# Ledger of designs, part 35: VHH binders against Uncharacterized exonuclease domain-containing protein At3g15140

Target 1, 337 residues: Uncharacterized exonuclease domain-containing protein At3g15140, of Arabidopsis thaliana (Mouse-ear cress) (q8w566)
Amino acid sequence: MASAFSAFRVSLSRISPFRDTRFSYPATLALAHTKRIMCNSSHSVSPSPSPSDFSSSSSSSSSSPSTFSLMETSENARWRPMCLYYTHGKCTKMDDPAHLEIFNHDCSKELRVAAADLERKKSQEFNFFLVIDLEGKVEILEFPILIVDAKTMEVVDLFHRFVRPTKMSEQAINKYIEGKYGELGVDRVWHDTAIPFKQVVEEFEVWLAEHDLWDKDTDWGLNDAAFVTCGNWDIKTKIPEQCVVSNINLPPYFMEWINLKDVYLNFYGREARGMVSMMRQCGIKLMGSHHLGIDDTKNITRVVQRMLSEGAVLKLTARRSKSNMRNVEFLFKNRIK
Below, E stands for the ipSAE of ESMFold2; O stands for the ipSAE of OpenDDE; V2 stands for 0.75 times the mean of E and O plus 0.25 times the DockQ between their complexes.

## First folded at step 12 (VHH; framework vhh_6qgx_2)

Design m03 (from k01 with D103K K105R; at its last look DockQ between E and O 0.03; V2 from the best seeds 0.00; counts 0 for: pae O 11.1 > 2, placed apart)
Fold by OpenDDE, look of step 12:
Structure m03 (fold): chain B 337 residues (1-337), chain A 124 residues (1-124)
Amino acid sequence: as target 1 above (337 residues)
Amino acid sequence: QVQLVESGGGLVQAGGSLRLSCAASGFTFSDYAMAWFRRAPGKEREFVAAISRSGGETFYTDSVKGRFTISRDHAKNTVSLQMNSLRPEDTAVYYCAAEYTGKWRGEPSDFDYWGQGTRVTVSA
């Protein structure tokens, strides 16, 4: 019994070509007259006078009490959470004073570098560090990156995307997001902004190109830059797994990276189990919400800045094999396993 | 299907020893940090011990330090908890858990997979 699949011919209605109205905006030439105010240089020379007197006055060294200048405790600018809509380019409240009071819209202000921090800094092999800390157990849920200038240690920019899983059911996603980001009060922002990982990669590559960090026409890695991770998992394991899930090729710029834990171990001669451990050992206060990827990336960046300020050189710790991208060569002999 | 199956629980006298074992299946065991939790009667589930993916790092709650030892066997896909110098306060259901990211704080919500638990009773 040959079931006749009726081919519904959807009639492509001819939407009409709307007209060319050439609005001729007039070229008004306003000649703003730059008045050259001639500030006259008058010379006056005045002269001479002379001489003398030696008088030996025994300056009683009144030990003026060293006024301990109360270093005005620079009002530790109250930490403000980052506007996550802003990090996604979707903030509509940049003109709202109340919103600007509550939320930070400048990541560089949170990660300031003092002139003293540069005194012991060494030259680096890379011009830029891309600090990354991925969130997500099954699929990636958050893709945060901070770019650090290796010369100034300043944060130049950030890339931040929430990532929508593609293989999970909507119910499973909602439950997972409620449990993770709901607890942090950012579940709404996640739902409003989260995009598929494939789209994240596309937007990230545009961002990389805008910063001259990568060129798609080159089969090469990052241009004078390196990823910095807190552990190997993010780039070694999670990115490749997500690429499979998203049915995309592994981007060529994920072939090598710096595991900060390995650098930390070799620089300080002690193991750090993770970001919190490094921060504690370095006397760095944890800021923001733990397990919020952008906040954790900031905290990792604080450790990077500290290590650089103490004279650490950040070198590649891992590289994928060219013959088999699943094989990773670890470049440090002493590493956290 | 992911499975964590605990064994080795039982009744023991104070000062005695037990060895718990958890057999893992249905996932790549080497990719997960493993932990033990316990739930005493009328209490919430609490962290006991954890071991890193490689087995190179171990973590313990303060109350079990020096008495308990967590270990893992990659060839057998098992994690074990050697419990020495047991106390009545150690009476609980002990749960095996697995965590994929290596980013855990010892909270139950950090862990992806759980066993059904094995009961440990320490008599006075």
Scores: ipSAE 0.005, ipTM 0.242, lowest interface PAE 11.1, mean pLDDT 87
Fold by ESMFold2, look of step 12:
Structure m03 (fold): chain B 337 residues (1-337), chain A 124 residues (1-124)
Amino acid sequence: as target 1 above (337 residues)
Amino acid sequence: QVQLVESGGGLVQAGGSLRLSCAASGFTFSDYAMAWFRRAPGKEREFVAAISRSGGETFYTDSVKGRFTISRDHAKNTVSLQMNSLRPEDTAVYYCAAEYTGKWRGEPSDFDYWGQGTRVTVSA
């Protein structure tokens, strides 16, 4: 991470960011299942199918935590892993009952809200919170975002992409993906679905516009919404580093954010240094893999929902200067160190 | 009871070498990524080096790359920092830290456990 940070500082002086919009929305026909956390081959809409057009069977062998969440009210309390092909629009087995028994296709399953959870909730400055938790040390490998309605606390939608590095050799990429995802058994889904970061940003901006959260004419921030991160790194450091590597301008919606750790410290009067610490202190059981970005994002969302239900007000904690993007102003005097 | 205890600090001449060690107890060492941070007088903690939970990946800040080597020993529950070609600019208190997520973000607020630090002074 320190090498990436240093490269970012040097790269700002050596590389001009350009936004290449040539990348279209490609479709890949071939998705693979393993016996871990994968589903069937992708179904492509594009007329030019992927060269890797194959399917494999998958079943997860991971033990699931079975729990009753703060906002889970159904009798179906056993946790199932998300279908990772579904989370980026590639699942071809949505109507297969056997597949649906193994994999969750409802991004809000463990995040539902009961009416009683709203009794202590306070009005928020924003209509929506976009919870984000990036994965990837050298370059971003996973880009997951959940929209939470600030009034109801319910999950509105999910944007999820695996991201393909653009500045690494194929051999270095393969080693990196095996190291990151090989232990989790999701490296095949990554290889089947990952797209370059520039294309992820293009698709993300379409998705933001579909939700009226941002469009090309929006010059700064999001429309009545804010990003929520666990720590500053994702938006403060990693996004700008990745933009330099990908030769794109820093998107204006990444100029400000809410660091949940700072809100947590000021609301509860105690520090929590990470997602796991927050969850332990709040008595929230961790679900899924703490090394998979979509699972981390869902768990951070459960902390957000708990805090909102207890009367927390989520406010911006940081913003960067438009004239000097290296300069970040921290808006809370009492900050986690 | 979680403890991270650094040792191996001291006074050394520029160009010299020093090896720091950090003994870990009270948690499952192999489940944590480990890092070294440093704090020069009057400055904030800054990232120096990190090593993955398995030991298969390492990262370094640019100013120490090629001079410092981080390693870990699962049998002894220790992480070490071999510091070669030391410069006066490396003078700082060095802290051992542990992170459960393994993301190596370089933000001190992301690390669950910290040692008390060991002082390294590099004379001209």
Scores: ipSAE 0.252, ipTM 0.632, lowest interface PAE 4.2, mean pLDDT 78
ESMFold2 (binder alone), look of step 12: mean pLDDT 87; pTM 0.890

Design m04 (from k01 with Y100W D103K; at its last look DockQ between E and O 0.03; V2 from the best seeds 0.00; counts 0 for: pae O 14.8 > 2, placed apart)
Fold by ESMFold2, look of step 12:
Structure m04 (fold): chain B 337 residues (1-337), chain A 124 residues (1-124)
Amino acid sequence: as target 1 above (337 residues)
Amino acid sequence: QVQLVESGGGLVQAGGSLRLSCAASGFTFSDYAMAWFRRAPGKEREFVAAISRSGGETFYTDSVKGRFTISRDHAKNTVSLQMNSLRPEDTAVYYCAAEWTGKWKGEPSDFDYWGQGTRVTVSA
């Protein structure tokens, strides 16, 4: 491997862990009703009536540096982790100045798009990309999704849930959550908000319908949209395994997806075996905690935005067989093995 | 200059044991989850075992659970795979791999760094 590879990886390790540790989540946040999060409301469809209030991004009047600075998100001392109660629509402190000093409530902050980024962009076969990066080795623990408008590259909305395992003892769950999230201060948020996977799917399907991306009359896949993953595992392997554990049928919108690694290989003519490699090769600084699925989903989205801005066309890379759901057809001949 | 160097492979009779070792250099070892994969001749690489960055969590493919133990030593920057009760179907080239996110996904394409591999042959 190249020397530049090693230097970049060391830099990412130093930045990400240190920053995340500094911004621990408070354990005392009160929960309110689940509210819909709206990152970009310029889309023509109406938001659903729930929640009663919309969360919005910071004021848009910012001056622009060079396009590369905007796409890579400027490094500054005021970086704040996103409030994880907010990402579930449950933050009761959205107007509290002390809380806002510690946490940001702008799901699009590190994902802004400059006008120059659109000049080389090519037409896409989908209107929207749903970027997903699941967390959880035994059972799913975190289910984060960002909607990206394929024309503007802007983030439209997010769906984010922590997921409570149903086949592990409470003692095993507590040990696992403490080990994974304890040092980040996320374990309390997880315990306050986590719901069973079946309920996550039910809420996800409502959210998809609110965006006109899928409903129960939709036969296969998403309506003019596609999931984007970093690797095949999340949709190919983990979702079906979790559906068996949760005693639910595999949802029809998980029958096809885009593995970003395969698109990346074919577009740049170079191999990148993981998110960190893609970001290093593109010169994108890692932001947030690599232990959180929502932060990984945001970082993968920054790779998607960079690729789109450079003229990549994101196409389906994998599809399940209707006759045998364990069989996956890979649609790219040149793919990472 | 990242390196992962496997050692400890060889020929062993069924029911026997081997201990594989992987020496890591050129990166911050403690920031990476580590895994072992294996490749039988003519087949794709498959996941065997993974260990979290801290060493507090391990994950194994079903066919090796209870027989193989993955461990790591931060002082020596090494990952080990203790392989007990070996079977002929365990015959493969074994690869050490490193992954920054710590998600322990079962796909080789999710791992950032790879060793050259060490051969394990289990005879009947």
Scores: ipSAE 0.237, ipTM 0.628, lowest interface PAE 4.4, mean pLDDT 78
Fold by OpenDDE, look of step 12:
Structure m04 (fold): chain B 337 residues (1-337), chain A 124 residues (1-124)
Amino acid sequence: as target 1 above (337 residues)
Amino acid sequence: QVQLVESGGGLVQAGGSLRLSCAASGFTFSDYAMAWFRRAPGKEREFVAAISRSGGETFYTDSVKGRFTISRDHAKNTVSLQMNSLRPEDTAVYYCAAEWTGKWKGEPSDFDYWGQGTRVTVSA
């Protein structure tokens, strides 16, 4: 019994060729000649003379007490929280003076580099460092990245997304967000801005391409850049787990990274167990809200800047196996386990 | 499947010692900070001790400082709690917990995985 597969001929309707209108906008020439006047003024005057006198005055070296000029602690520009709507490209209050007074919209101002900080800086293997600190226990909730110029140590830009879980129930998400970001007073921003991890990756890849850090047409990692993490967990474990949850492939630019803890250990000869420990040991004040990913990423960046200023060279500490991406090779002999 | 299996609980006299052990499986043990919690009868679950991923840092609640020692064995995927100079107030069910981020404040909600617990009873 020959089942007649009826070939539905979908009729390609002829959408009509909309017209050529040649709007001829005119070439107006305006020549304005402004004559910058050559004021020549010549003045000459004279050579006057000689006099000799030797007088030996015994200048009593009054040891003027070196007034330790209390370097007026430059008005430590009052720390302002980052506008999280701004970091998501959704700030609608850039024209509101009150909003601009309360919130920071320039990450580079918080992470200033002094000229003195560059004196001991060494050349780096990478041109850029992508500092990352993920938030989220079950699924990623926050994906913050700062880009640091390895030559200037300046923050060039940031990428920041709140991430909406895809496998958790809405009730579980709401409870989790209330407990984490509610305590920080940023739960509303999270709800307003959070997107699925798949979309975060898509937007991140656009951002990477805009910075010439990655090309999707190349199966290669980052272009002259490396991820910097505070521990191996973020890239080694959390990203792959989230990719499975989100039903996406592991992006190729997550194949290698710099664990700042391992670099710290080898540079200072002492173990730092986390960001707070590194900051404390380096005498760096923690700024912002702990466990807010963007603030923690800034704090990690402060440690990176400090280490660079002291002459650290940030090298790859871990690399995924090409044969099995689940296997990670650790490149440092001395590392935090 | 993730499993945390506590052992070593029992009855001990005041001033005595116990060693609790927790065997971890189903996850990368080295990627987790490990902790012990306890729940006394009629009380909420409370933090007892924690150990960092590397084992280089240990944390204790004040009531057990100098008496309890947390340790971990990466080769065996185990965390242990040596309890010395036990007191009747230490009577509780002791729970092993694992935390992935390394960012915990000692709250039960910070921890991702839990054991079933082992009972410790300290007699007067």
Scores: ipSAE 0.000, ipTM 0.232, lowest interface PAE 14.8, mean pLDDT 87
ESMFold2 (binder alone), look of step 12: mean pLDDT 85; pTM 0.873

Design m05 (from j04 with Y100W; at its last look DockQ between E and O 0.07; V2 from the best seeds 0.00; counts 0 for: pae O 6.5 > 2, placed apart)
Fold by ESMFold2, look of step 12:
Structure m05 (fold): chain B 337 residues (1-337), chain A 124 residues (1-124)
Amino acid sequence: as target 1 above (337 residues)
Amino acid sequence: QVQLVESGGGLVQAGGSLRLSCAASGFTFSDYAMAWFRRAPGKEREFVAAISWSGGETFYTDSVKGRFTISRDHAKNTVSLQMNSLRPEDTAVYYCAAEWTGDWKGEPSDFDYWGQGTRVTVSA
């Protein structure tokens, strides 16, 4: 399966549109006022939704053959990357037809839900899932979050920031960013938009409050919502490490989460150790760049949607101890180790 | 079938050098981060070193930093660990592992594929 998957991915990523100089942004674009990004809730929930140029099928349905689902996706193979200035609410070229031809400005495009996908869906304990997949080993470099409505499985909104390290020299940062994003052509967008982690947390908390998911008076966790991760590392390990580096307290909404791999193991009775394994076993076509957190977050969301459509119930898998927040309690006996 | 096959282990005296190699097949090598882990007798696997999918980023556990060098060869689908200034505490079974990621993660549970291991013994 890796061979077929790799050939398809190589074909889609042969030429990175992020390096297309004819559509480059001025250096001052990063100063554009940040605006709220929402995925329209009217997509894919009507009995007969109209086809549109701004969307492609990314939904899963019960009992679909894995090979068939991949082949259906490939028939619309002109995938367009999301505009990374748009994902930060900073795109000033929304009215430029040439720009829109190259870049996708619909956060739900690969994440559409068909009516048939809801037939086997079960009630969830949460109203929303926040899918997160951090990038950056030394310090966080990318902070992407997608909100999924647990009842409709539709993507509600996206919070996406590039994060600027604060404990590295400018030379070290430049080498790190070139090594991480240079071959993707994303390093320019990163330099234009990246902000310190403390500021990302401040903006994230405003965004959470706008969605009624958390505010400063919220006890522990999120309001009727849960983070979903692929593995434990992001919330268990990386967030606390970054908080120490950034000299901020660990936010209370990062005290519990759902490790999708553990739910996957218990629902399907089979092990998948990573995103690609889950997608391969479910017959879900991998889309986008595997080196961008927003693309991985969208792919993980497609796994979430598939699991929900097949009747999975997503439950918390891990929680920090209130008496010693370095201790993590794992709530599933059968889990990936 | 996915395979990671380690080689180059053996017996070496303290202060000596050894180069481990891991041959990868059955997956697109250039899309994966690669890592070495080790397991000393009676202990859990511990992270040793990792290299990003492009080879542009490398990471080392503190106890081997400056002594070990990880590298990868995309033409041969191999990852190597050059181990210099070896110490008796480096004695372990060394495992090659692969992880799909935009950025690698250091937990064993996040690595998709594992080799069978090669034993390194460092005599005092």
Scores: ipSAE 0.257, ipTM 0.661, lowest interface PAE 4.5, mean pLDDT 79
Fold by OpenDDE, look of step 12:
Structure m05 (fold): chain B 337 residues (1-337), chain A 124 residues (1-124)
Amino acid sequence: as target 1 above (337 residues)
Amino acid sequence: QVQLVESGGGLVQAGGSLRLSCAASGFTFSDYAMAWFRRAPGKEREFVAAISWSGGETFYTDSVKGRFTISRDHAKNTVSLQMNSLRPEDTAVYYCAAEWTGDWKGEPSDFDYWGQGTRVTVSA
């Protein structure tokens, strides 16, 4: 049963793929005709006009609201897609100049924070935010996470895995991947890198431990960190469902999360349907490929950085019941409903 | 007690119009997104339209875009579906639903309250 709301995601995603107009580089042999245009020197001396009056116009300093432009990367740095093999630790072309020219291998460069962005930032309850945006309708297909330092607003690291379904037929998987990632030109990378969700969780827990964000010897949640989602579905619904499919227990670090939509509503006093709506309302340009989980996670991170720079405090919006993990308590009175 | 009561269904000719209404009671209406679903004979229940709690945003399934309009009246605790240019394929029982999850990625199962439905029949 295709989620009726998933149909809305598809409708927003019909941003017509920019047809890669093959810039056929016309090899126009620009013949460098060196025409020597002459330096004519003419001197004209025109005169000394007089010392008119010092009228003390009281410049009312209209404090132009400093448009906190999160420094868009310098206008001249051509946006480059992230190397998805690199995000999986499988890039073999780090020594290829042509590859390094085409692809980005540094996520932090895309999400720079200016010193001015910190002036209005408030103290946060958490030291780190784990921004997540899952892809996949039936089973999870992509598991992207960015770590944001709550003090600096900088991206510390990323975790990115393509996820191979385990209950779907190979034919159904291939068809689904062709339709989703084939349109984005990343289906090959998906096939080369996708692993079962169980293995994704294992690798993710190693990564969490490496960042001191979680200890497997404790049945506790994240250490001074919180998940940030764009909606409740990712952690509330999709993760538990996938755990059942993969025959694993729900990890204990998925008990609480921050729904950015609820924070957004309370901070700005206006509702947003999702990431694209928040970005538009905030005047943030969408970068990358929509419905590519890693790019959407970056875009959500841009919204997080904007909200933090404007003085938002990110608090938990939802918590699973200790008595029944299927029950979720919503902590905000005013929520996206 | 929570109640959603649909009205305005009936028989209409193709190309005709109907206006469905749903009266809500027993809960804080202004706190819920409202939606319309429909179930055609021999088919599963499908999403038709939704409106946010504030009424600021509306959503439609592709097959009804440009023909159907969802609206709400907070003073009357009602949600309405104006259906224009009706087609035989629009024949269904139409259900009013209320949602408080705030998750627009959710399934129809995320809706908290449902009406009993009103029948719409579009003749050829």
Scores: ipSAE 0.022, ipTM 0.276, lowest interface PAE 6.5, mean pLDDT 85
ESMFold2 (binder alone), look of step 12: mean pLDDT 84; pTM 0.854

Design m06 (from k01 with Y100W T101H; at its last look DockQ between E and O 0.27; V2 from the best seeds 0.00; counts 0 for: pae E 10.1 > 2)
Fold by OpenDDE, look of step 12:
Parts: C-alpha cells; sequence; structure tokens
Structure m06 (fold): chain B 337 residues (1-337), chain A 124 residues (1-124)
C-alpha cells in the first residue's frame, strides 16, 4: 500500500515591493517676528532715618571655612560601551572621532579609585588580582580578565577574548551566539574575533608573561597574583572541562583561586548569591551589559575595589589537590555551598 | 510561602524511564529559570538540567545529554524531567530549583529556591 506523501507546495507568495512614497517635507518658512517690547516704567521714593550706636565687641570667632573640597563633579562622563574590537587588538577606528565618541577604549577610566578609597585599605597577600568571569554554559564563549593592583586598587590592564567552540556544530554555535550576543548587539564582533580556546590560552600565557605574572619555564602558579572569581564554577569546573574539550592540559596557574562570594560572606557576615546581589547590597550600580563577560568582569572588579576600600583582605578560598587535580580543597570554613 | 514539590521518583530498572515533576507555588513562576539537581549517596549535589524562563533554552550536564529532557508548563507552574535510558549511576535524590536572575553557572548557590527532593533508584 503505497502511502502517497502529499507534497504540500507551500506557495511562496511574492510580497510586492512597497513603493517609495517620497514624503515631501514642506519647507514652511515661518518668519517669526521678534517684537521688541519696550516696557518703561519709573518710580520713586522714600527716605528715612535713624541712628543708634551700640558698640558690642562680639568676638569674631573666625570659623575657618571648612574647605568643602569641591569634589569636582567629575562631569558624569556618559558611560560608553567598551570597544570589543579594541579589547581584541583589532580596532581599526582609533582615528575616527565618531567611533571614539561612541566607544570607550580605556578600561581604567571606568574603574577609578579615589584617594579616600585607600584610607582603610589593608595590605594584601597578593600584589595583583586577576578578576575573571567566563561566559558559556556548554563551551567557553568569552574569556575576560582584569588586572587589579592590590596596592592602588587600580585596573592595570585587561585580557579579553571571545572563544569559538570546537565541538559544537556551526549551526548550533550560530544559534547560541544569536541568542546570547545577538541580543546585546555584539554577535558580529564575536564572529569576527572568536578564536579556539587553545589559542586563547596561548595568547593569555604570552600576556601573563608580559605582566611578569607567570613564567612558562616554571610549573608554578601565578607570581604574587591570584585569580578572583564570582563563584567556584569558572576555575573549578569550566576551565578543566574546556581543557578536555580542547585537548590541552590544565594550565598550572589554575590551581588556586579566590571566590569573592566566600570572601564577601566572611567579611560582611552576609550571603550574596552572585555579582548582582553583592552589588545591590554594597550600593554599587551595575554598569554595562549583563552576561557580557567583560562588563560582568568590570562589575565584579567594582565589588573587589569596594571590599578592598572597606578593609577586606582577599585570601585564597580554594586549592586543587596536588595528587588529584579534580579534587578541590576549600580553605574557608564558612563558605557559600 | 514559596514551595517546590518534587514527585515521580521511584525504583526503576536499568534502561527504564521515569518522569519527574516539580510543582512551583508562592512565587511568579515565569520570572524564574528552573533546574534539576541530584545528589548521589556520598557525593555532592550536582547540576543535571536547566530551562530558561521562556522555556526556549535548555541545558544539560554531559552525562545525561540525549537521555534526559527538561520541560516546563507555565499554565501549571511545573517543571518536568523526562529521564530515559536510566543507569545505576543516575541513582540519586533529585531536587528542583528556581533561579530569578538568569546568571546561574550551575552552582547550587546560584539558585533561590529548592524542593525537598525525590528519590530515584536505578537497579542493575
Amino acid sequence: as target 1 above (337 residues)
Amino acid sequence: QVQLVESGGGLVQAGGSLRLSCAASGFTFSDYAMAWFRRAPGKEREFVAAISRSGGETFYTDSVKGRFTISRDHAKNTVSLQMNSLRPEDTAVYYCAAEWHGDWKGEPSDFDYWGQGTRVTVSA
């Protein structure tokens, strides 16, 4: 019995090209007359009088005017999105005034530290903090890092790469990128700049060496620096998983890290479930696009700067076992579970 | 009061199927991403699957990909986990969880609300 597969010919109805209606904007010239109204008037008067002496010697206590340091209202420099081509070293528009007006090319300007923020800052165990916030639930899609100087709390530099998945189909990648970065209007720059995770690690190691943060000739961790994460997942789980997918060894500098959530809990005595919760509790305004890794890394950095300014000491919260890198020792007794 | 109530757990043979359900109440269900976690005996709680607020996106741990399917019903305020081709290693207490912000990385601490769990036992 030959089942007749009825080929439903979906008739592609030709949507007719709607016509170019030239809306002729009429040029109405209205000569609004500048009437000069003159108003005049005049008056007058009065006078008077009188006298009296009273000499009272009030001791002018020279209240030294408290120099209200006019905090120069730093002009509310309109927040500008970071040029993502610039963060990848691929910006070709550094000479375009329109581009420079729209986009920021200096991360340090967004994360300024006031002199007052240093008054309560304590000495840190590390000289530098590498703030990281990975994007991508299947494979890594974004690898953003900011360096914070632990003495000045200033942002020294950034490393930012979009990461191209290697095991996902192109169709699956395109769909995922459209849904994540398409909504943010940054899908094009992702497609233009995304590289395999293996290459990201290679470029990152060059960058670490340029900052004297790591030496490839040593199987050691970071030099006087520590990763700072918002949660354990980024370094504990996602980096090792991605290394397997990318067929690379786990880099030795991912053996220890600082989970900011655990530090936050111990410093403030209250739980924060994530970046936004910490920011809200600290009264820090979220800036940029949420789920854009570089913007989230900046926001985490703002929390780090706030905590440092309030006298927090950032200590290691987790360490991989030397005998089995899959086992993680948590160093804080009180931690977010 | 916020409640997540899991159901559908039980004993099943290897290769069998179960459907877990979680009924949500006391919060705006549509504002939350929903997830399933599991805790095997002597192990930590681990991520299993999640579904976005709209239901348009789903996420799975690698060990359950192609076998498990998460879904949600907005009309019933329920999230479900269809589990096929069950294995002894899938034996665990399964927990329903809800997350409001959408910035979860599959850590238990990312989730706002939790159920009491339902036990799944897969026999060899």
Scores: ipSAE 0.022, ipTM 0.537, lowest interface PAE 3.9, mean pLDDT 87
Fold by ESMFold2, look of step 12:
Structure m06 (fold): chain B 337 residues (1-337), chain A 124 residues (1-124)
Amino acid sequence: as target 1 above (337 residues)
Amino acid sequence: QVQLVESGGGLVQAGGSLRLSCAASGFTFSDYAMAWFRRAPGKEREFVAAISRSGGETFYTDSVKGRFTISRDHAKNTVSLQMNSLRPEDTAVYYCAAEWHGDWKGEPSDFDYWGQGTRVTVSA
């Protein structure tokens, strides 16, 4: 099962005679501080002056529903795509009612938890889960992370960046982005906001420190938290490959993770092929666009919340060797059936 | 019932051509990425080619690039594999597969539906 499919790469060694300004970000942008996305706002309960907003965010679920029906986003709350300029602190249209009708600016909207969902929940080894789903087969194109409080199952915050390749020509990048994001309608925001992976890691480490999840004194993994992935590929393979391309050391917080597919198999006794099959088997409706990283991360989080509400215990499934970063020990081997 | 039905396999001499076709029914064709895999006797399935939901992106394993072409027809709900310049090492059972909103990672376990396969035999 360890067969690796190589991502298609288009690399050109030719140098363009004129520069694309998007490819040459100023050094000030490379040092920019992370802006925190406000996911738990008390203001979401009272949207008084909105003519088209029928959402009652504090009580969208009934007072006596079944537990798995409480984990799903209400169909009465009209789904809106996340404003991807907002996730980078660059939305200039927060005062525009037409914009707010089209785009969601609350990262937790489809991820609300009712009190009944906590009745069967078991204690977890971690205080927080960081759900991640990278996008990009050649180089990483999108880096989304949701923090989930392991006690309440509520979304705490979002870290989201689009990532600009550094080993591809402008022409190769444009073709790659049109192929990946053109039909999703996000190619423009990608071009406007994407930054190199090295800068993403720098901003991510600031954000982790702000949440007390990691700092330079943390030797191994995260502080009382764990990454949750759908499959091993993202952290096991893609992160180290991207670190080589970007000429940075593998960050120490990527030394261990939870593969949700392994926990799913152990908990339900059935194999999961991927996010979509987990969602179908659990009766969870897909929201947003599959293979847009932020939407996939939200949908994976909905599976995590469902599993927690049903009594799953999320434990580490993989750990990397410090002496050889490519060596991975699979910890869930003895928990199958 | 979901059905993927391959056709167009057979015996062909080296250097020849075949066109495989896969007829899809029982699901919304335009929501699925489509792929061809093949299995030589005693081997596991290996990736051959894939095409995005829209048809705007195609992917090929290195051994078939320039010889094989994948395409899809949304009006007929079919995906096709044009195989040119066939060689004896192309001998296998070829399978059509579908992945709902597929992400191109190419693992057999990522695909939701599979056809029964069509045999291709290439003689020297």
Scores: ipSAE 0.006, ipTM 0.278, lowest interface PAE 10.1, mean pLDDT 76
ESMFold2 (binder alone), look of step 12: mean pLDDT 86; pTM 0.874

